# Ledger of designs, part 32: miniprotein binders against Probable L-asparaginase (ansA)

Target 1, 322 residues: Probable L-asparaginase (ansA), of Deinococcus radiodurans (q9rrx9)
Amino acid sequence: MPASLPRLALIHTGGTIASRPSPDGRGLTPQTPPALPGLEGVQVSEHQPFNLPSPHVTPAHMQQLAHLIEQLAGGHDAVVVTHGTDTLEETAFFLHLCLPAGLPVVLTGSMRHAEEVSWDGPGNLLDAAQVALCPQTAGRGPLVVFGGDIFDARTVTKVHTSAVDAFGGYPGPIGRIDRTAAGPQVHYFARPEPRPTFRPVTLERRVEILYAYAGWQGEGYAGALERADGLVIAALGTGNLPPELLPLIAATDKPVVLATRTHAGPILPVYGYAGGGATLVEAGAIPASFLNAHKARLLLLVLLNLGASREDIRRVFTQGVF
Key: E = the ipSAE of ESMFold2; O = the ipSAE of OpenDDE; V2 = 0.75 times the mean of E and O plus 0.25 times the DockQ between their complexes.

## First folded at step 16 (miniprotein)

Design L4 (from K7 with K28R G30N K71E; at its last look DockQ between E and O 0.32; V2 from the best seeds 0.00; counts 0 for: pae E 1.9 > 1.5, pTM O .757 < .8)
Fold by OpenDDE base, look of step 16:
Structure L4 (fold): chain B 322 residues (1-322), chain A 80 residues (1-80)
Amino acid sequence: as target 1 above (322 residues)
Amino acid sequence: SKVTITFKVDSPEEARKILWEIIFLAWRYNAEVQFYIRNGKVVFWIRVNDPEEAERIAEEIKKLAEELGLEVTVEVREKE
């Protein structure tokens, strides 16, 4: 029997990769999604659940995307998602939390639009498709492919606002795709750690992020705590804050997660001065390990919507597998 | 083959008592956990790749429910 052609679902969500100058002259806006270039011998289905600039993408849209991927899973061998770059890492991370690792899911986008001289969209899209369909990609969970680099959803972050190589993170890419005369070559340097996934039915709970800075005295904390069901603080260094935050964190029963505003490295609650990480954790703050603030927010959001207690949340974050 | 374990609880309140214990149980097996509310019941789904692990998880859930004084219906189903 002729081997059935691989089946790829291509899901367009908007972003720069679909953007063109607006007819009204107001700048670039998402319009027609790109075509998948140069992929032969593959059955492609196309989907467009929404067409948004990535700053307009919400956790509800991420959940909608997750549901769509689950619906497509039985009829496809791989999924590619085109997305705007500004929140691509957040969408990827949400999918990392909520989808099983079995189905290949690759997110990509572009830093240039279709009318620019060096449009990176077609190359990224082809790379993403070829990575997604590569047998070695199976079981790795959601990935980000950009500029030929393959990133895990856990560690990837946008590191430049304008360069074509806009994505990075610590420790960096876990693989690479290159094209040769013999065809595409995909190489992996690592595998993601095994992790359970869990998925809430609704995302009604609210999580806000506060950003620490020199001289911060807790401005905005009270209002955020009033509105939100949980907080993430992008703290200084290994999870340190000004001393004014210590009593504020101690006074709440809501989960307060300590992430770092530093580009790389974990929360380490070792400092014992007022507002030092050790004092904050003793006061009830939850260390985010290596997760940055916006990824920690998504994890906290998922956990809260599953009805997690503060202790359950602490227990999950302490495992450090997400 | 994916094995899906489903169990039903009579109320969201009862579900909350056991939910996180089930999540952490599933964690030990690297399993996927989901839940939904249908017809006034809360249904949990745990997906595992190994049928033998599914049976082990099912037995542990039954034991956990018994310890918590909850009545649960646990079903192991093979899904393609």
Scores: ipSAE 0.397, ipTM 0.781, lowest interface PAE 1.4, mean pLDDT 90
Fold by ESMFold2, look of step 16:
Structure L4 (fold): chain B 322 residues (1-322), chain A 80 residues (1-80)
Amino acid sequence: as target 1 above (322 residues)
Amino acid sequence: SKVTITFKVDSPEEARKILWEIIFLAWRYNAEVQFYIRNGKVVFWIRVNDPEEAERIAEEIKKLAEELGLEVTVEVREKE
């Protein structure tokens, strides 16, 4: 039988890569999706389930995207998603949790728009497509490609508001793509890891994030707890809180997950003073491991919508079952 | 050399009884695990590289289902 051409699904969702200055002069708005730069020998289908700036993207949009990708899987060898950069890492992580690892899915965006000098859209888009079609990408789950770096969805985060080199995370990228005289070269520094695929039917549960600061006495805790099915706290350092939070957490019957407000690093609950991470975990708080607060929120949201018990949630987070 | 283990549960409500046990079982064996709702039933799909581990997983699933009062048929298929 004759070999068929590779089939790539290009899914546009909006963001700066799809944005131009608004006709009314008020700033950038999503308008038209970017064109894929020349990629010969590949059948490309284009899809646009929504066209949003990334601050408007919700977990419901992420679930819609996951369903579309699953529908496209039978007809395609790879998927590229263009997405605004402010919530790109959240969409990537949601897809990581909710899609099986087999079909390559690569997300990217841009820090600059098409009318800016040295805009980064075309390079990021071409890199994403070439990574998505690389045989070594299969089995790795959703990835983020930006500035030639390839990032794991669990660890990638936007680390700068405006720099072209805006994406990073701990411990860093898991691979690179470079263009050479022999064509694109994709190198990975990590192996694929097996993980569960979670499939919540609805996303009706509510998870709120509270942000710790010096002198916080628990303002907003009671209200958030009343509204939410679970809480995430962006705690201090390795997972510490002011002392007033300890009795509040000890009295809480809903899941409370401790992430950190620091830019990187895992929760390490080693401090024994009132509000120290060891005391919070003893009182029932769940360490988020290496997930930042907004990724911890997405995982908790998914687990709650699957009916996970508090103990199941604790095990998923602490054993890294994701 | 990969081995796929599958079984079905008659409803999402019954699947909730065993879901987390299956997820953590697969994790202990470093196995990929997925589940789907199809025609009102829930299908569990587990993949592992070692046929002996697959046999142990299949037996553990049967034991878990029995303990939970679930009647399941576990299928094991080797793919090379």
Scores: ipSAE 0.594, ipTM 0.866, lowest interface PAE 1.9, mean pLDDT 90
ESMFold2 (binder alone), look of step 16: mean pLDDT 77; pTM 0.709

Design L5 (from K7 with Y36E W45R K71E; at its last look DockQ between E and O 0.72; V2 from the best seeds 0.00; counts 0 for: pae E 4.2 > 1.5)
Fold by OpenDDE base, look of step 16:
Structure L5 (fold): chain B 322 residues (1-322), chain A 80 residues (1-80)
Amino acid sequence: as target 1 above (322 residues)
Amino acid sequence: SKVTITFKVDSPEEARKILWEIIFLAWKYGAEVQFEIRNGKVVFRIRVNDPEEAERIAEEIKKLAEELGLEVTVEVREKE
């Protein structure tokens, strides 16, 4: 029997890769999704669950996307998701939390729109498809492909607002795709760590992020704590805060996760001054390890919606597999 | 072949008692945990790549359920 053609599901969600100047002159808006550049010997199905600028993407949309991917999994060998770049790492991380690692899922987008001189969309989309269909990609979980670099959803972050190489993170890409006359060449430098996945039924719980700065005295904390079921604080350095936050964190039974506003590195609760990481953790704060604030928020959101206690949340974050 | 362990709990309240213990159990094995609420019953699905691990997990779930006084039905199925 002729070997069945590989089956790729292409899911469009909007973003710059689908954006064009609006006829009304209001600027760029998501419109027609990009066409996949010709892949020989691949059966492609196209899906568009929504068409949003990525700032409009919510955890509910991420959950909808996860459900769609699961529905498509039985009939496809790989999935590519086109997405806006601003929240692409959050969507990728949510999928990392919620999808099994077996099915190749690759997220991509563009930093240029289709009417620009150098549209990066087709190249990124082709790279994403070729990575997704590469046998070596199986079992690595959701990946981000951008500018030929292959990123783990766990570690990827947007590092530039306008450059075509907009994605990076610590420790960096886990692979690379290049195209030669002989075809695509995919190379991996690392494998993602094994992890459990979670499947929240609902996402009704609320998690807010606060951002620490010099001279912050806890402004906005009380209101956030009142509204939210949990908090993430993008703290200073290894997880330090101004001294005013210590009694505020000590006074709540809600989970307060300490992430860092610093681009790279873990929370290390070693400082013993008031508001130092050690004092905050003693007061009940939960260290986020290497997760940045917005990824820590998604993990916390998932855990809360599973009915996790503060102690359960602490246990999950401290395992360090996310 | 992925092995799916399915267990059912008759009440959401009872399911909450065992949920996190199951998550941490599955974590120990690097397994995927899913749950759904249907018709007042909570169905948990644990997906494992290793059939031998699946049997171990199933036994541990049964033991955990017994310790908690929960009545659970545990089914292990291999998906082709």
Scores: ipSAE 0.490, ipTM 0.822, lowest interface PAE 1.3, mean pLDDT 92
Fold by ESMFold2, look of step 16:
Structure L5 (fold): chain B 322 residues (1-322), chain A 80 residues (1-80)
Amino acid sequence: as target 1 above (322 residues)
Amino acid sequence: SKVTITFKVDSPEEARKILWEIIFLAWKYGAEVQFEIRNGKVVFRIRVNDPEEAERIAEEIKKLAEELGLEVTVEVREKE
């Protein structure tokens, strides 16, 4: 008997790839999912758990998406998710934390909508599907495909507000899909390191992010700490803060994770002046290692909802590589 | 994953005693870990590709449970 056709689940969630000018004239809104162009010999099922611009997507939506992907896993060989680009990297990272690594899951979107010249939606969608079905993709965890680049979910981030090649990150893509006379060619340069995955039952805990700047005296810190079960601070450089934050961090037992407002690189807590990273870690701050603030927030959120102690959280951030 | 290690504990309170050590043990072996609450008990599932590593993980779980005073039955099953 012939081998069964590959089975692809196509999940639409909204974003510019599904958008057109609204009937009320107020700008773009998600409306119609894009069609998957030119993909022969593949059984495609289509799903739309929600239809949102990505600024409206929440961790609860990300968990809903993770549950749907798990439900589809038994009947499919791969999953493609279309998603708005502003929070795509957060959804990708949430799935990275929460889904078993076996089933290929590829997220994509577009910077242009269907009524624009050179609309990038069809190309990104076809690339995502072909990457998801490529045998070498299995076991790499969730991926983002955009503009022919293949990114792992851990490091990918949107680096430009309007360019068609809007996605980047450090160290960069882990692979590439290109079109040749012989058809599409997928090449990988790296494989993500093994990591545990987590399955929180609820997402009721609250994590807030504060942003450091020159002259910050801790405005907003007390209120955020009161409301939240844990905090992330997007700190300066390698993890430094103004001196006023040191006693505030020392005074709480709640987890305070130190990430950076810098676009790339790890927290390196080496400075010993008041508010220097070494003093903050001595006072109890948890360095985020290589995670940026909004990805550190998602990891902290997941750990808190699993009942992690402050020490367990520290161990995951500092001993577990992401 | 090719091999699933399954065990359960009698309550969420008991599960909390061992949870993070199970997570870090899974990390050591590159294994996936999942858990759920069912009928007041907590069921852990750990997935790993290598059957020999699965047996080592199962023995480490038994040792951890003994050290923590937990009564667990650890099952190892292929093709899950």
Scores: ipSAE 0.223, ipTM 0.658, lowest interface PAE 4.2, mean pLDDT 88
ESMFold2 (binder alone), look of step 16: mean pLDDT 78; pTM 0.729

Design L6 (from K7 with F35M K71E; at its last look DockQ between E and O 0.32; V2 from the best seeds 0.00; counts 0 for: pae E 3.5 > 1.5, pTM O .746 < .8)
Fold by ESMFold2, look of step 16:
Structure L6 (fold): chain B 322 residues (1-322), chain A 80 residues (1-80)
Amino acid sequence: as target 1 above (322 residues)
Amino acid sequence: SKVTITFKVDSPEEARKILWEIIFLAWKYGAEVQMYIRNGKVVFWIRVNDPEEAERIAEEIKKLAEELGLEVTVEVREKE
């Protein structure tokens, strides 16, 4: 009897992996997606919902991508998404929030383009496909594969502007793919966890991010609060702000989420001085847990579009219900 | 032995009344939860590995719906 081959959907969205120097000399632009070399015995379908440099990707594009993946799920065993690296981690996290965990979805990209010596596109793409088709990948939600490392969408972040080993995050990868003479070998160091799937119909709500710095007195806060349905502040250290922010946060009923401008680590509201994290949380600020500011923004955006109350939002963030 | 709890509410307006209670209830039991629209109704889908946990979740859903004045039909089915 004929065997049914594994079915992989390859979705291209642009980025350096699809880019070449522009003929007009203005730099790299997305043009042609890479070929998937050396993957025998797999039926591959190819899709391109958009072709963008990742700074042009919006949450609306992320939702479009999520809908396409849901449409493809019935006909495929796994999905690989190629994506530009500047916002890849945001798309990965959005998909984590908005897709069920069953179908493997792996995102990747490249730091080098096709005209560079030793470009990393083909290796990352092949690794992503083989991870996506690995039986142990099912149930983990969307993953990022880069340089042989496998990252959880909640924690992965780009940590270097130009190194080929550009992705990291805390606590780091949750697995690896290694190549042997007998084929690829995938190892995971964490078990899958059940989580909710959030399905907002629209993304019309507005969330803005403010960035704290030494000497900040709240410049831009009032305007951002007026325009937005909620705010994220990339705060100092474990979630501390200059004292001028404390009365501003106390004065609003809109959700204000504290993330950290530090590269890693959770918000820990332990400081009691004016603007210390304990005082901000007492005033109503919501700690972002371990999410960085732009991932906290995406979670807040999704929750607001689902009609979550401020208390529901606080509970999701503080209990890690994602 | 995965068990799926499914229940429907008549409209998105009714679904908004119970949504977050269902999310946090499922979280309490370590269950996966999804919500989608089908044939004009809103369907909640909850999956858990333990049939006894599924029965407890189903009973709590019925109590929540009654407290909120919602009419729901709860189905519990084994999957796989």
Scores: ipSAE 0.369, ipTM 0.778, lowest interface PAE 3.5, mean pLDDT 89
Fold by OpenDDE base, look of step 16:
Formats: structure tokens, C-alpha cells, sequence
Structure L6 (fold): chain B 322 residues (1-322), chain A 80 residues (1-80)
């Protein structure tokens, strides 16, 4: 029997890769999704659950996307998701939390639109498809492919606002795809750590982020804590804050997660001055390890919606597997 | 293999306790966990690749439920 053709689900969500100048002159808006460049010997199904600029993507949309991917999984060998770049890493991370690691899911987008010189969309889309269908991709969980680099959803972050190589992170890509006359060449340098996945039924719980800065005295903290079920603080360095935050964190029973505003590195609760990481953790703050603030928020959001207590959340974050 | 756990939520506090113990148990095995509500019951499924692990998880959950005084139905099914 002829070997059944590989089956790829292509899910379009909008973003720059689908964007064109608006006829009304309001600027770039998501319109027609990109066509997958010629991929021979592959059956492609196309889906468009929504068409949004990525700043309009919410955790509810991420959940919708996760459900769609699960529905498609039984009938497909791989999934590619086109997405706007601004929140692509958040969507990827949400899928990392919620989807089985064995399912090949690759997210991509573009930094140029279809009418620009050197549109990067087709190249990224083809790379994503070829990576997704690569046998070595299985079991790695959701990945981001951009500019030929293959990123882990755990570590990837947008590092430039306008460059075509807009994605990076610490420690960097875990693989590379290049095309030669002989076909695509995919190389991996690492594997993601094994992890459980979680499926919340609802996303009703609210998590907000505050950003620390020099001279911050806790402005916005009280309001955020009133509205939200949990809080993430993008703290200074290894998880330090101004001294004014120490009593505020000590006074709440809600989970307060300490992430870092620094681009790379973990939370290390070692400083013992008022507002130092050690004092904050003693006061009940939860260190986010290597997760940046917006990824820590998504983890916290998922955990809260699963009914996690502050102690349960602490236990999860301290495992450091996400 | 899939472990399905169903119980009634008569006590939210006790339900919460067992919920997270199940999650942490699943974590130990690297399993996928899903929770949903059906017909007034809380339902969990745990997906594992090893059938033997599924049975172990099921046994541990039963034991945990007994310790907490919760009535639970635990079923192990092979992946269709």
C-alpha cells in the first residue's frame, strides 16, 4: 500500500504574516492568511479559529487554540500555527503547559508583511511545516520556528521589535533548519525536560503583572491585588524589590510570584535587606525560577484555574520543570 | 493508557485536597492531567504511556481517596 501521505494541520490565527495595508488607510491589519509554500507529498488542512493581531490574543483564545489542536490531533501528524509575533511566545508557552509533549506543534509568524520587500512569512511557514513533519521533532512539545531557528516554548522570547530575527532567549535556540538542494536539514542541540501537562476547564481566574523600577513604592499593587486572584512581579535582578513591597507581600494570602525583569537568569532569593529576595520569599512570595513575568503569569493562571492553593502553586513553581 | 477518576464534590475543601494530590501524583509519572465537570461530578483523566504506570496511579489514587474519606470511581482504560 502506498505509504499514506503525512497530514499537516495549518492553523491561522492572524498576525503580521496575514497582515496587509488596510484599504481605509488605518495601517496594517490581519487579512488573508498566508499560503503554505509548495510542500510536496503532504496533505494539508487549513483552519482559522480567529484572525487577530497578537496583542488582541487572550488566554481564552489560547485555550480555544489548544482545544482545536486536540481535536485535530487524531487526524494529523503535525500542526503548524501562524501567529502574530508580539504574543507568540505566550501562546506557545500556554500550549506548552496544556498540550501533550508528543504532539508536533510548531508556531511561527513574520516580521514583514506580504507587500514588503523580502517578506519573511513564506520562509518561516515552510520552515515551520518542515520542522513539524520532521521525525526528530516528535516528543519535544510545542516549538517556535523563526528565521531558521527552532526554539523551545519554555525559553523563547521576542528580543527585537523590528528585526527579522526577532526571537531569542536564554540559552537560545534548541535547533536549526536549513534548506539545501537535497532538501530540508533539521538539527537539534537539546531536548526539553519532561513535564506533565494541565488542562483547566475554565480560565476565570485573574492574574496581573506589575513591573518593578527604581523608586517604585508599590504603586498599583493594592489595586492589582484587589482585582486579581494572583500577582506576578517583574522584579529587579534575582528577585529584589524596593523595601516598601515587603510588608505588602507579607500582608496577602494571594499568591505573589516573583519573576525578573532582567532578560536572562533565575530568581535567587539570597539578599537579606528589606525587599531582598530572601525577605520576600520568607514573607510568602513565590520564586518563578527562569520564567519571565508573562510566562509565569500563564503558569499561575493555569494553576489557579485548577484550584491550586498558594502552597500548591509554590510547590509547582519550585519544581522548575516549566 | 488513561486513568479516569470521578467523584462528587460534597466538600470543596476535600475535593481541592485530592485534586492537587492527584496532580502531584501525575507529576511524579510525567503524566498529562485534565479536569472537567460532568453531571455534577468532577472528572479527571490522567494519560500515561505505560499501562503499568496507569495501574500504579490508579491504586495510589484509590488509597488517597480512602484516606480522605472520599468516594471515587477509578477506571483504567487502554488508549483507543
Amino acid sequence: as target 1 above (322 residues)
Amino acid sequence: SKVTITFKVDSPEEARKILWEIIFLAWKYGAEVQMYIRNGKVVFWIRVNDPEEAERIAEEIKKLAEELGLEVTVEVREKE
Scores: ipSAE 0.366, ipTM 0.781, lowest interface PAE 1.8, mean pLDDT 90
ESMFold2 (binder alone), look of step 16: mean pLDDT 77; pTM 0.711

Design L7 (from K7 with A31V K71E; at its last look DockQ between E and O 0.29; V2 from the best seeds 0.00; counts 0 for: pae E 2.2 > 1.5, pTM O .731 < .8)
Fold by ESMFold2, look of step 16:
Structure L7 (fold): chain B 322 residues (1-322), chain A 80 residues (1-80)
Amino acid sequence: as target 1 above (322 residues)
Amino acid sequence: SKVTITFKVDSPEEARKILWEIIFLAWKYGVEVQFYIRNGKVVFWIRVNDPEEAERIAEEIKKLAEELGLEVTVEVREKE
């Protein structure tokens, strides 16, 4: 039988890429999804499960999106998701955890809206579609494409509030797409790796984040611990906390995960002073590896909803099983 | 992906006994693992490129299930 045209599912969720100034003059609101610039020879289906600014997106929306993508997998060769940039990296990581790697899924957005000169929506959207349809993309799981860079969902993060080149992360992009006279050119600098797919049925468990600062004595810790099934602390440097946190962490069997408030780098639990990372891990804290606090929260949330024990959670984070 | 290993556990409750050990076993071998709930049972699915490695993994799964008091049938199939 002759080959059919490639089939791309385009899923819109909102964000600046879908936004225009509101009729009441109060600012930008999501309204109309962007048009995909010319992509000849591709069958495109369009879907809009929700139309939200990304600060309104929740893990429940992320799960809804994951389910839609799995429903579309049988009829499509690739998926592109448009998403607001403030929580895009969280949705990308959730999908990384919860979708199998086989179907290409590429997320993107924009920093400018359609009425701005040189808005970045069309370029990002076309790049995302071309990356998603590139044969080399298969098997890599969900990716973020922004400004021609291709990012791994585990490490990508928004590093500037307003710059058009707003996405980065450590160690950086895993690939690039560039335009040439011969067409788009996609290069990857890393090979895909197998990982588990996590399939929680519900997301009813609760994980809260606390933020460390100079002089913090544990304000808010007791209340957060009471409300939550697990905590993430955005700790200082390589995973250090003020000394008052040490006995608090020792006193609970709920998982407490240490991420860093530092923009990049792994947790290195090597300091032996009271509240130093080595003392916290000895007391039961779990290093987040290289995940930032909000990604560590999503991983912990997924593991708790799968009934993972504290020791299973430690093994996943410590061995990097994601 | 070349070989698929599947096995079923009678309920989610019984599957909890083995779930994390299967995830960590797959990690040890560097292979993909998934699980699904279907008709009240939990189905585990592992994709392996090397048939010899797939047989080793299947044997480890059988031993692990025995240690946990679970009697399961492990099926190894070539890629369709």
Scores: ipSAE 0.555, ipTM 0.849, lowest interface PAE 2.2, mean pLDDT 90
Fold by OpenDDE base, look of step 16:
Structure L7 (fold): chain B 322 residues (1-322), chain A 80 residues (1-80)
Amino acid sequence: as target 1 above (322 residues)
Amino acid sequence: SKVTITFKVDSPEEARKILWEIIFLAWKYGVEVQFYIRNGKVVFWIRVNDPEEAERIAEEIKKLAEELGLEVTVEVREKE
C-alpha cells in the first residue's frame, strides 16, 4: 500500500509573518498569511482561527488555539503555528502547559515582513514544517523554530527586538535544522523533561505582573492584589525585593509568585535581609524557579483556573518540571 | 487511552480538594489531566498512552476516592 502522505496542519494566527504595509498608511498590519514553501509529499491543511498582532493575543486566544490543535490532532501528524514574535514564547508556553507532548507542534514567525528584501518568513516556515514532520520531533512537546534553531517552549525567550535571530534563552536551543542538497537535517541536543499537562476549562482567573526596580516601595501592588487572583513579581536577582514588599507579601493569602527580572537563572531564596528571597518565601512567596515572569504568570493562571490553592500552586512551582 | 472519572461532591470546595488530589496523582504518572465541574459532579479525563498504565491509574483513583468516601465512576476508553 502506498505509504500515506504525512499530514501537516498549518495554523495562521497573524503577526509580522503575515504583515504588510497597511493601505491606510498606518504602518504594518497582519494581512494575508504566508504560503508554505513547497513541501513535496506532504498533505497540508490550512487554518486561521484569528489574525492578530501578537500584542493582541490573550490567554483566551491561546486556549482557542489549544482546542483547535486538539481537534486537528486525530487527522494530522504534525502542527505548525505561525505567530507574531512579541508574545510567541507565551503562546508556546501555554501550549506546553496544556497540550500532550505526543503531537508535534512547532511555532514560528518572522522578524521581517514579506515586502522586505530579506524576508525571513518563508525560511522559518519551511524549517518549522520540516522540524514538525521530523520523526525525532515526536514526544518533545511544543517547540519554537526560528533562524534554524529549535527551542524548547519552556526555555525560549525573545532576546532581540529587531534582529532576525530574535529568539534565545537559557540554556539556549535544543536543536538545529539545516538544509542540504540531500534534504533537511535535524539535530537535537536535548530532550524536554517529562511533565504532566493541565487543561483548564475556563480562564476567568486574573494574574498580574509587577516589575521590581531600585527604589520600588510597592507602588501598584495594592491595586494589583485587589484586582487579581494571583500575582507574579519580576524580582531582583535571585528573587530579592526592597524591604517594603516583605510586609505586603506577608499580609495576603493570595498566591504571590516570585520570578526574576534577570535574563537567566533561578530564584534562590538565600538572602535573609528584609525583602531578601529567604524572607519573602518565609512570608509565603512562591519561587518560580527558572520561569521568567510572563511564563510564571501563565502557569499561575492555569493553576488558578484549575482551582489550585496557594499550597497546591507552591507544590507545582517547586517541582521544577516547568 | 482516556480515563474518565466522575465524582459526586457536596460542595465546590470539596470538589476542588478532590480535584487536586487527582491532579497530583496524575502528576506522579506524568499524565495529562482535564476536568470540568457540573451539577455537583467533577469529571476528569486522564490521557495515558499505555493501556496498562491507564488501568493502574484508574485503580489508584478508585482507591483514593474510597479513602475520601466518594462515589466514583471510572471508565477507561481507548481513543479510536
Scores: ipSAE 0.392, ipTM 0.767, lowest interface PAE 1.4, mean pLDDT 90
ESMFold2 (binder alone), look of step 16: mean pLDDT 77; pTM 0.719

